# Ledger of designs, part 42: VHH binders against q9y6x5

Target 1, 379 residues: q9y6x5
Amino acid sequence: LPPKLLLVSFDGFRADYLKNYEFPHLQNFIKEGVLVEHVKNVFITKTFPNHYSIVTGLYEESHGIVANSMYDAVTKKHFSDSNDKDPFWWNEAVPIWVTNQLQENRSSAAAMWPGTDVPIHDTISSYFMNYNSSVSFEERLNNITMWLNNSNPPVTFATLYWEEPDASGHKYGPEDKENMSRVLKKIDDLIGDLVQRLKMLGLWENLNVIITSDHGMTQCSQDRLINLDSCIDHSYYTLIDLSPVAAILPKINRTEVYNKLKNCSPHMNVYLKEDIPNRFYYQHNDRIQPIILVADEGWTIVLNESSQKLGDHGYDNSLPSMHPFLAAHGPAFHKGYKHSTINIVDIYPMMCHILGLKPHPNNGTFGHTKCLLVDQWCI

## First folded at step 19 (VHH)

Design jb17
Fold by OpenDDE, look of step 19:
Structure jb17 (fold): chain B 379 residues (1-379), chain A 123 residues (1-123)
Amino acid sequence: as target 1 above (379 residues)
Amino acid sequence: QLQLVETGGGLVKPGGSLRLSCVVSGFTFSSYHMAWVRQAPGKELEWVSTISASGGYTYYERSVKGRFTISTDNAKNTLYLQMSSLKPEDTAVYYCARTQYKYSGEWTPFDPWGQGTQVTVSS
């Protein structure tokens, strides 16, 4: 029988939450499996880009989901969370559920993972849920596990997505110990529910499960604001994305716009597209705008309105506060093994290996995850 | 047909309390995140509070945090907003709405909206 893999994402689960809070269920999961303490995600450290990087093994410039909000100058199309269903945005890459779906005697399932409710390369998962945040974790879990257990062709790859602790992180800030403790306890309980459900269905021993996240969360403050309106008139540019990485489409000469912004704040770096640091792998895509602004950690780019968020993400992907974790359990993984760091793009070739899929060209390095796998030599 | 009906508004003195109710019909109440929003005279619509469909998560605007409590009674298909320590600046028409969390980290209200209930805080 082909191997099965369930990929679970808890949005905005910062890696160091594991060190600062108690997770009895997750720790038990880790004890019986593996842990990667820090996953270096892609720049921008936002939901759509990073979730797509996980399932494609590509940097943003390659898979084409470069932000949560995008603009294509040629087609004049816009992308946002309210307008994400056009395959145009997704077709620059092939996500693993499509690869899996196209194999004989295999099918894919998805519960609200970004992009899974869109036909990509004219292929959509045999089983999926349209994104609806109102749907409970329990219902999502029930559907996923039902599909994993009863489908024909069998579901061999499934994704499960949950919006916490991201939503709460934004609202309370990651430094709010009281509120975040409550939220993270609930997350741990959900993990407990997941494990219990799998055991009840007889899937636990044979199913590979990865629990991860797309990004972390940093503390923001009303005292750390960068007001663009103080630097440049709104009539001179179109804002494609705002904070903490702003995407600027000039309406006047690009150089003039750049010059007005370059000294706007000591807590913000301004880049022409061609000058974006190579380490971001965020240059070679037409969907990246001519100018980007990158706020320092904890700083918020605003217009005239103050931010309501006490936490945010999207900052430099080298910042520990932006990093998620990865835990895994199943026949493909060791037990009681901990690893320090991997790149988020490394997850894809690992998943392909587990599933016996030929990976598409990607930016991941399979060697970085070998020590997690029982069938590989760990050097 | 989807319907939301807000009640419980009125005139109250500063420091007073009110309990707003929102009765919903035409949809399964427990299947949606619910929110209270308000609009003061001459001001834009302001988000006040959200409760998740499961009731496990509650969120509040900073200005009302610690004073307002959002809750639900699924059996009655009713959303509540307990308001305490009311201030003149809380004066507004209060609306209940279905809401959804976006990948972007924002909440989006759903149509339809109720007629709202007037809350007036005045000495």
Scores: ipSAE 0.373, ipTM 0.717, lowest interface PAE 1.3, mean pLDDT 94

Design jb18
Fold by OpenDDE, look of step 19:
Structure jb18 (fold): chain B 379 residues (1-379), chain A 123 residues (1-123)
Amino acid sequence: as target 1 above (379 residues)
Amino acid sequence: QLQLVETGGGLVKPGGSLRLSCVVSGFTFSSYFMAWVRQAPGKELEWVSTISGSGGYTYYERSVKGRFTISTDNAKNTLYLQMSSLKPEDTAVYYCARTQYKYSGEWTPFDPWGQGTQVTVSS
């Protein structure tokens, strides 16, 4: 029988939450599996880009989902969380569920993972849920596990997505120990529910499960604001994305816009597109706007309105506060093994290996995950 | 057919308490996030509170936090809002609805809506 893999994402689960809070269920999961303590995600450290990087092994500039909000100057199309269903945005890459779906005697399933309810390369998972954040985790879990258990052709790859602790992180800020403790306990309970469900269905021993996240969360404050309106008239540019990485489309000469912004704040770096640091791998895509602004950790770019968020993400992907974790359990993985760091793009070739899929060209390094796998030599 | 019916509104003095109920038919809470929203005269619709049908997640608007408690009775398919320490500024028509979270951090209700229940806080 072909191997099976369930990929689970808890949005905005900062890696160091594992150090600072108790997770009885997750720790038990880790004890019987593997842990990567820090996963270096892609820049921008936002939901859509990073989730697509996980399943493509590509940096943003290559897979084309460069932000949660995008604009294409040629087609005049806009992308956002409320407008993400056009295959135009996704077709610059082939996600793993499509690759898997196209194999004989295999099918894919998806519960709310970004991009899974869109036909990509004219292919959509045999089983999927249209994204609706109102749908409970329980229902998502019930559907995904039912598909894993009863489908023909069998579901060999499945995704499950949940919006917490991201939503709470935004609302309370990651430094709110009281509220975040409550939220993270609930997350751990959900992991318990997941494990229990899999055991009840007889899937636990044979199913490979990866639990990960797309990014972390940093504390924001009303005292750390960068007001763009103080630096440049709003009529001189179109704002494609705002904070903490702003995407600027000039309506006047680009150089003039740049000059007005370059000294706007000591807590914000301003880049022309061609000057974006190479380490971000965020340059070679037409969907990246001519100017980007990158706020320092914990700083919020605003217009004349005050931010309502006490936590945010999207900052420099080298910051530990932006990093998620990865835990895994199943026949493919060791038991009781901990690893320090991998790149988020490394997950894709690992998943391909587990599933016996030929990976598309990607930016991941399979060697970085070999120590997690029982069938590989760990150097 | 999906239906939501709000009850429990009324006139109350400042500092008083009310308990709103929302009976749902056609779907179950366990599958959805449910919200209370309110609209005061001449004001825009305002989000008040959200609860998950499963998992027990609760969210509150800042002005009602500590005073309002959202809960569910799945057996009765009923959503509740316990309001305490009511203030004149809480005066509004209160609606229950299914709700969606946006990455912007906002909760947005979606159809269908109930008829609402009037809450008036006045001395």
Scores: ipSAE 0.024, ipTM 0.422, lowest interface PAE 5.0, mean pLDDT 94

Design jb19
Fold by OpenDDE, look of step 19:
Structure jb19 (fold): chain B 379 residues (1-379), chain A 123 residues (1-123)
Amino acid sequence: as target 1 above (379 residues)
Amino acid sequence: QLQLVETGGGLVKPGGSLRLSCVVSGFTFSSYWMAWVRQAPGKELEWVSTISGSGGYTYYERSVKGRFTISTDNAKNTLYLQMSSLKPEDTAVYYCARTQYKYSGEWTPFDPWGQGTQVTVSS
């Protein structure tokens, strides 16, 4: 039987939540599997870029999903969470579900993972749900497990996505122990439901399951705001993305716009596109705007409006607060093994290996995950 | 072994028509975006047209839009370019290739290259 893999994402699950809160179900999952404590995600540390990096093994500049909000100057198209269905945005890479779907006697399934309800390279998963945030986790789980169990050709790769604890992190801030404890308990209960469902269906022992996330969350405050209107007239630029990484499209001379912004705040770095630090791997794509602003951790870029968010993400990907975790269980994985850190792009070659897929060229390093796998020698 | 073989080129008068074919071996069209590109003497490689694996998406360079039609026959593993209303400026060596499509007209080539087929439009 071909190997099977379920990839699960809980949006905005900060890695250190595991240290600061109790997760009896997740800990049991980890005990019987593996844990990577910190996953270094890609810059920008936002939902669409990182989820696509997980399933492509590519940095943003390569897979073309460079932010949650994008603008293409040539076609004048816009990308956003409410406008993400144009294959134009996704076709610069091949996600793993497409690769898997195109194999003989295999199919893919998806429950609301970013990009899965879009035909990419003229291919869409045999089974998928259109994104609808109102659909319960239970319903998503029921569909995904049904497909894993009853499909022909068999579903060998599946994705499952849930919006928490991200939404709550934004609302309460990650430092709100009372509210976040409640939210994270619910998440752990959902993990319990997942495991229970798999066991009931007889899938648990043979299914490889990865539980991970796209990014963390940092505490924000009304006392840490950067008001762009104080530095530059709104008529001089178009805002493509706002905070904590702003994408600026100048309407006047780029240099003039840059000069007005470069000293706007000591808590914000301003980069011309060509001067973006190499470590971000965020330069070689036309969808990256001429100027980007990067706020310091916990600072919020605003216009003449106050932010209501008490938590946010999208900051420097070297910050621990931005890092998610990875846990895994199944025949491919060791039991009771913990690893310190990997890069988020490393997940792709690992998944390809597990599924017996030839990976597309990617930025991941298979060697970084060998210690998680039973069939590999740990370096 | 991956191979692409272009055929169908020739000499044609302005206003004439040609049909180019690209026979592919070693891979399946349905898994890739396919493109026609051309290179005129002394000029850079130019993107002409792109088609998705199933044929569901087709794109054309502005100068050929309405005159050229890209298509596939999966049963024959063949890519086609029907050219009509040909102009002298269409004179070039035409190549087929696997590619990632970009609206900008950028071509990301996948090796190996075909030999190309010469199209000459002249009175």
Scores: ipSAE 0.000, ipTM 0.265, lowest interface PAE 11.8, mean pLDDT 94

Design jb2
Fold by OpenDDE, look of step 19:
Structure jb2 (fold): chain B 379 residues (1-379), chain A 123 residues (1-123)
Amino acid sequence: as target 1 above (379 residues)
Amino acid sequence: QLQLVETGGGLVKPGGSLRLSCVVSGFTFSTYHMAWVRQAPGKELEWVSTISGSGGYTYYERSVKGRFTISTDNAKNTLYLQMSSLKPEDTAVYYCARTQYKYSGEWTPFDPWGQGTQVTVSS
């Protein structure tokens, strides 16, 4: 029988939450499996880009989902969380569920993972839920596990997505111990529910499960604001994305716009597109705007309106506060093994290996995850 | 069924020009990055040029920059490569392909690609 894999994402689960809070269910999951303590995600450290990087093994400039909000100047199309269904945005890469779906005697399932309710390369998962944030985790879990258990052809790859602790992180800030403790306890309980459900269905021993996240969360403050209106008039540019990485589309000469912004704040780096640091792998895509602004950790780019967020993400992907974790359990994984760090793009070739899929060209390094796998030599 | 068909190759003298065409069917290249690649006898496949899905950006291999122009016609669902100032070292079979890689000098082939068209530059 072909191997099966369930990929679970809890949005905005910062890696160090594991050190600072109690997770009885997750720790038990880890004890019986593996843990990667820090996953270096892609820049920008936002939801859509990183979730697509997980399932493609590509950096943003290659898979084309370069932000949660995008604009294509030629077609005049916009992308946002409320407008993400056009295959135009997704077709620059092939996500793993499509690869899996196209194999004989295999099918894919998805519960609200970004991009899974869109036909990509004219292919959509045999089983999926349209994204609706109002749907409970329980309902998502019930559907995904039902599909894993009863489908023909069998579901061999499935995704499950949940919006917490991201939403709460934004609302309370990651440093709010009281509120975040409550939220994270709920997350741990959900993990408990997941494990229990799998055991009840007889899937636990044979199913590979990865629990991960797309990014972390940093503390923001009203005392750390960068007001663009103080530096440049709104009439001179179109804002495609705002904070902490602003995407600027000039309405006047690009150089003039750049010059007005370059000294706007000591806590913000301003880049022309061609000058974006190579380490971000965020340059070679026409969906990246001519100028980007990158705020320092914990700083918020605003217009005249005050930000209501006490936590945010999207900052430099080298910052530990932006990093998620990865835990895994199943026949493919060791038991009781901990690893320090991998790149988020490394997850894709690992998943392909587990599923016996030929990976599309990607930026991941399979060697970085070998020590997690029972069938590989760990040097 | 996805299909790419290259045409326009031939024999040309050094300094001459050729225009290659790639007609695609089964997909719309506006949703993909498209590339021209070439392979000379006994050599590895070499990336030549890429155009973004929207057509907003074009990329060229260093050796062809300034001489080759990649473009698209959506109405005809056709990819083009205008080649000028051709050199003997440009002799190769030229292929068009979908690509999901956008790094300069790098490409990731997407199946299927065309049968290729032979370009021979010789005095």
Scores: ipSAE 0.008, ipTM 0.236, lowest interface PAE 11.6, mean pLDDT 92

Design jb20
Fold by OpenDDE, look of step 19:
Structure jb20 (fold): chain B 379 residues (1-379), chain A 123 residues (1-123)
Amino acid sequence: as target 1 above (379 residues)
Amino acid sequence: QLQLVETGGGLVKPGGSLRLSCVVSGFTFSSYHMAWVRQAPGKELEWVSTISGSGGYTYYERSVKGRFTISTDNAKNTLYLQMSSLKPEDTAVYYCAKTQYRYSGEWTPFDPWGQGTQVTVSS
């Protein structure tokens, strides 16, 4: 029988939460499986880009989901969380569920993972849920596990997505120990529910499960604001994305806009598109705007009318506060093994290997995950 | 059926020029970014240049910037790479590819890859 894999994402689960809070269920999951303590995600460290990187193995400039908010100047199309259904945005890459779906005697399932309710390359998962944040985790879990257990052709790859602890991180800030403890306990309980459900259905021993996240969370403050209105008039540019990485579309000469912004704050780097640091792999795509602003960790770019969150993400992907974790359990993985770091794009070739899929060209390195797998040499 | 056919390669002396062509069938440029990639013997696939299918924006690897020019003729469904000031280091098999291939990755014969065209720069 072909291997099966369930990929689970808890949005905004910062890696060091594992060190600072108690997770009885998750720790038990890890004890019987593997842990990668830090996953270096892609820049920008936002939801849509990183979730698509996980399932494509590509950097943002390659898979084309370069932010949660995008603009294409030629077609005049906009992308946002409320407008993400146009295949135009997704078709620059092939996600793993499509690859899997196209194999004989296999099908894919998805519960609200970004992009899974969109036909990509004219292919959509055999089983999926339209994104609706109001749907409970329980309902999502019930559907996913039902599909994993009863589908024909069998579901061999499934995704499950949940919005916490991201939403709470934004609301309370990651340093609010009281509120975040409550939220993270709930997350751990959900993991407990997941494991219990799998055991009840007889899937636990044979199903490979990856629990991960797309990014972390950093503490923001009213004392750390960068007001763009103090530096440049609104009439001179269109704002495509705001904080902590602003995407600027000039309405006047780009150089003039750049000059007005370059000294706006000592806590913000301003880049022309061609000068974006190579390490971000965030340059070679026309959906990246002519100027980007990158705020320092914990700083928020604002306009006068903007509200502020107490926590945010999207900062430099080298910052530990932006990093998620990866835990895994199943027949493909070792038991009781911990690894320090991988790149988020490394997950894709690993998943392909587990599923016996030929990977599309990608930026991941399979060698980085070999130590997690029972059938590989670990040097 | 998706197909890419590269032509225009050959032997050239250092400082010389070549123009590569890639005729595509089964899809349109406007839906994808198109890229040139190259592979030298014993080396990994290397990204060379990308052009936006929708807007015509061009991107180049640092080592080829200023020397190579990528372009398209949509009417002919053909991708071009004008190479000038060629160097021995440019010796490789050159391939055209879709958007996801603009960055290097593993060769997969299951994807619509062309046969490539050999470029040899030698004195």
Scores: ipSAE 0.008, ipTM 0.215, lowest interface PAE 12.0, mean pLDDT 92

Design jb21
Fold by OpenDDE, second read of step 20:
Structure jb21 (fold): chain B 379 residues (1-379), chain A 123 residues (1-123)
Amino acid sequence: as target 1 above (379 residues)
Amino acid sequence: QLQLVETGGGLVKPGGSLRLSCVVSGFTFSSYHMAWVRQAPGKELEWVSTISGSGGYTYYERSVKGRFTISTDNAKNTLYLQMSSLKPEDTAVYYCARSQYKYSGEWTPFDPWGQGTQVTVSS
């Protein structure tokens, strides 16, 4: 039988939550599998970009999902979480579920993973839920596990996405121990439910399961705001994305706009597109705007409005607060092995290996994950 | 087929309390996040509160936090909003709907929602 893989994402699960809170179910999962303590994600550290990086192995400049909010100056199209169904935005890369779906005697399934309800390169998973975040985790879990168990052709790759602890992280801030403890307890319970469901269906021993996240969360405060209106008039630019990485489309001379912003705050770096640091791999795409603003960790870029968020993400991808974790279990993985760090783009070639798929060109390094796999030699 | 019916609204004095109910039919209530939203005359629709399908997560708009409590009775397919310490600013038509999460950290109502129930807070 072909190998099967379930990829699960808990949005906004900061890596160090594992050190600061108790996760009985997740720890059991890890005990019988593997853990990567820190996953260095891609810049910008937002939901759509990083989820697409996981399943393509590409930096954002390469797969074309460069933010949760995008604008294409040529077509005048906008991308957002409420407007993400146009294949135009996704077709600059081929995600793993498409690759898998195109194989003989295989099919893909998806429950709410970004991009999975869009025909990409004229291909969509055989089984998927239209993105509707109102649907409960239980319902998503029931569908995805049913498809894994009863589909023909068999589902060999499946994705499952959940919005917590991101939603709560934004609301409470990651440093709220009382509220986040409660939230993370519930997340652990959901992991328990997942494991129980798989065991009940007889999938647990044969299914490879990866539990990961797209980014972490940093503490924000009303005392750490950067007000752009104090630096530049709204008439001089269009805001494509706001915080903590603002995408600026000038309506006047770019240099003039830049000069008005460059000294706006000591807690914000202002880059012309061509001057964006190479380490971000965030230059070579037309969807990246002419000017980007990057706030320091914990700082929020605002207009003449106060931010209500006590936590946020999207910051420099080198910050530990932005890093998620990866845990995995199944026949492809060792038991009781812990690894310190990988890059988020490394997940793609690993998944391709597990599934026996030929990977598309990508930025991942298979060698970084070899120690996790039973069929590989660890360096 | 899908129907939401809000009840429990009325006239109340400042500092008073009301309990709103929303009976859902046509879909599995517990499978969805549910929300209360409100609209005051001449104002935009405002999100008030969300509860997860499991009932384990609750979210509140800042101005109602500590005063309002969202809850569910799955056996009755009913969503509740207990409102206390009501203020004139809480005057609005209150609607129940399914609730969607935006990655920006915001909650938004998702079709369908009911006809609403009027809440008036006045001396």
Scores: ipSAE 0.545, ipTM 0.814, lowest interface PAE 1.1, mean pLDDT 95

Design jb22
Fold by OpenDDE, look of step 19:
Structure jb22 (fold): chain B 379 residues (1-379), chain A 123 residues (1-123)
Amino acid sequence: as target 1 above (379 residues)
Amino acid sequence: QLQLVETGGGLVKPGGSLRLSCVVSGFTFSSYHMAWVRQAPGKELEWVSTISGSGGYTYYERSVKGRFTISTDNAKNTLYLQMSSLKPEDTAVYYCARTQYKYSGEWSPFDPWGQGTQVTVSS
């Protein structure tokens, strides 16, 4: 029988939460499996880009989901969390569920994972839920596990997504120990529910499960604001994305806009598109706007009427506060093994290997995950 | 079926010029960014140039900027790379591909990659 894999994402689960809070269920999961302590995610460290990178093994400039909010100047199309269903945005890459779905005697399932309710390359998962944040984790879990257990052709790849602890991180800030403890306990309980259900259905021993996240969370403050209105008039540009990485579409000469912004704050780097640092792999896509602003960690770019979050993400992907973790359990993985770091794009070739899929060209390195796998040499 | 076929490679003297072509089938340029990549013997795949499908924006590797020009003819469903002022360092097999110009994994004729065309710059 072909191997099965469930990929689970808890949005905004910062890696060091594992060190600072108690997770009895997750720790038990890790004890019987593997842990990668830090996953270096892609820049921008936002939900849509990173979730698509996980399932494609590509950087943003290659898979085309470059932010949570995008604008295409030629087609005049907009992308946002409320407008993400146009295949135009997703078709620059082939996510793993499509690859899997196209194989004989295999099907894919998805519960709320970004992009899974969109036909990509005219292919959609055999089983999926339309995104609705109001749907409980329990209901998502019930559907996913039902599909994993009873589908024909069998579901061999499934995704499960949950919005916490991201939402709470934004609301409370990651340094709010009281509120975040409550939230993270709930997350651990959900992991407990997941494991219990898999055991009840007889899936636990044979199912490979990856629990990961797309990004972390950093503490923000009213004392760390960058007000763009103090630097440039609204009439001179269109704002495509705001904080902590602003995407600027000039309405006047780009150089003039750049000059007005370049010294706006000592806590913000301003880049022309061609000058974006290579390490971000965030340049070679026309969906990236002519100017981007990158705030320092914990700083928030605002307009005069902008609301303030106590936590945020999207910052430099080298920052530990932006990094998620990866835990895994199943027949493909070792037991009781911990690894320090991988790149988020490395997950894709690993998943392909586990599933016996030929990977599309990608930016991942399979060698980085070999030590997690029982069938590979670890040197 | 997605297919890419590269042509136009050959032997050229330093300072010479070549024009590579990539005929694509099974998809349209307007839906994808297209890229040229190259691989020299014993070296990793290297990105060379990208052209956006929607807007025609072009991007170049630093080492080829000013010397190479990427373009498309939608009517012919063909991607081009005009290479000038060629250097020995440009010697490689050149491939055309959709969007995914950096890679890990094995090559296959079923992948949206062509067979490549050999460019050799030698005195």
Scores: ipSAE 0.007, ipTM 0.217, lowest interface PAE 11.8, mean pLDDT 92

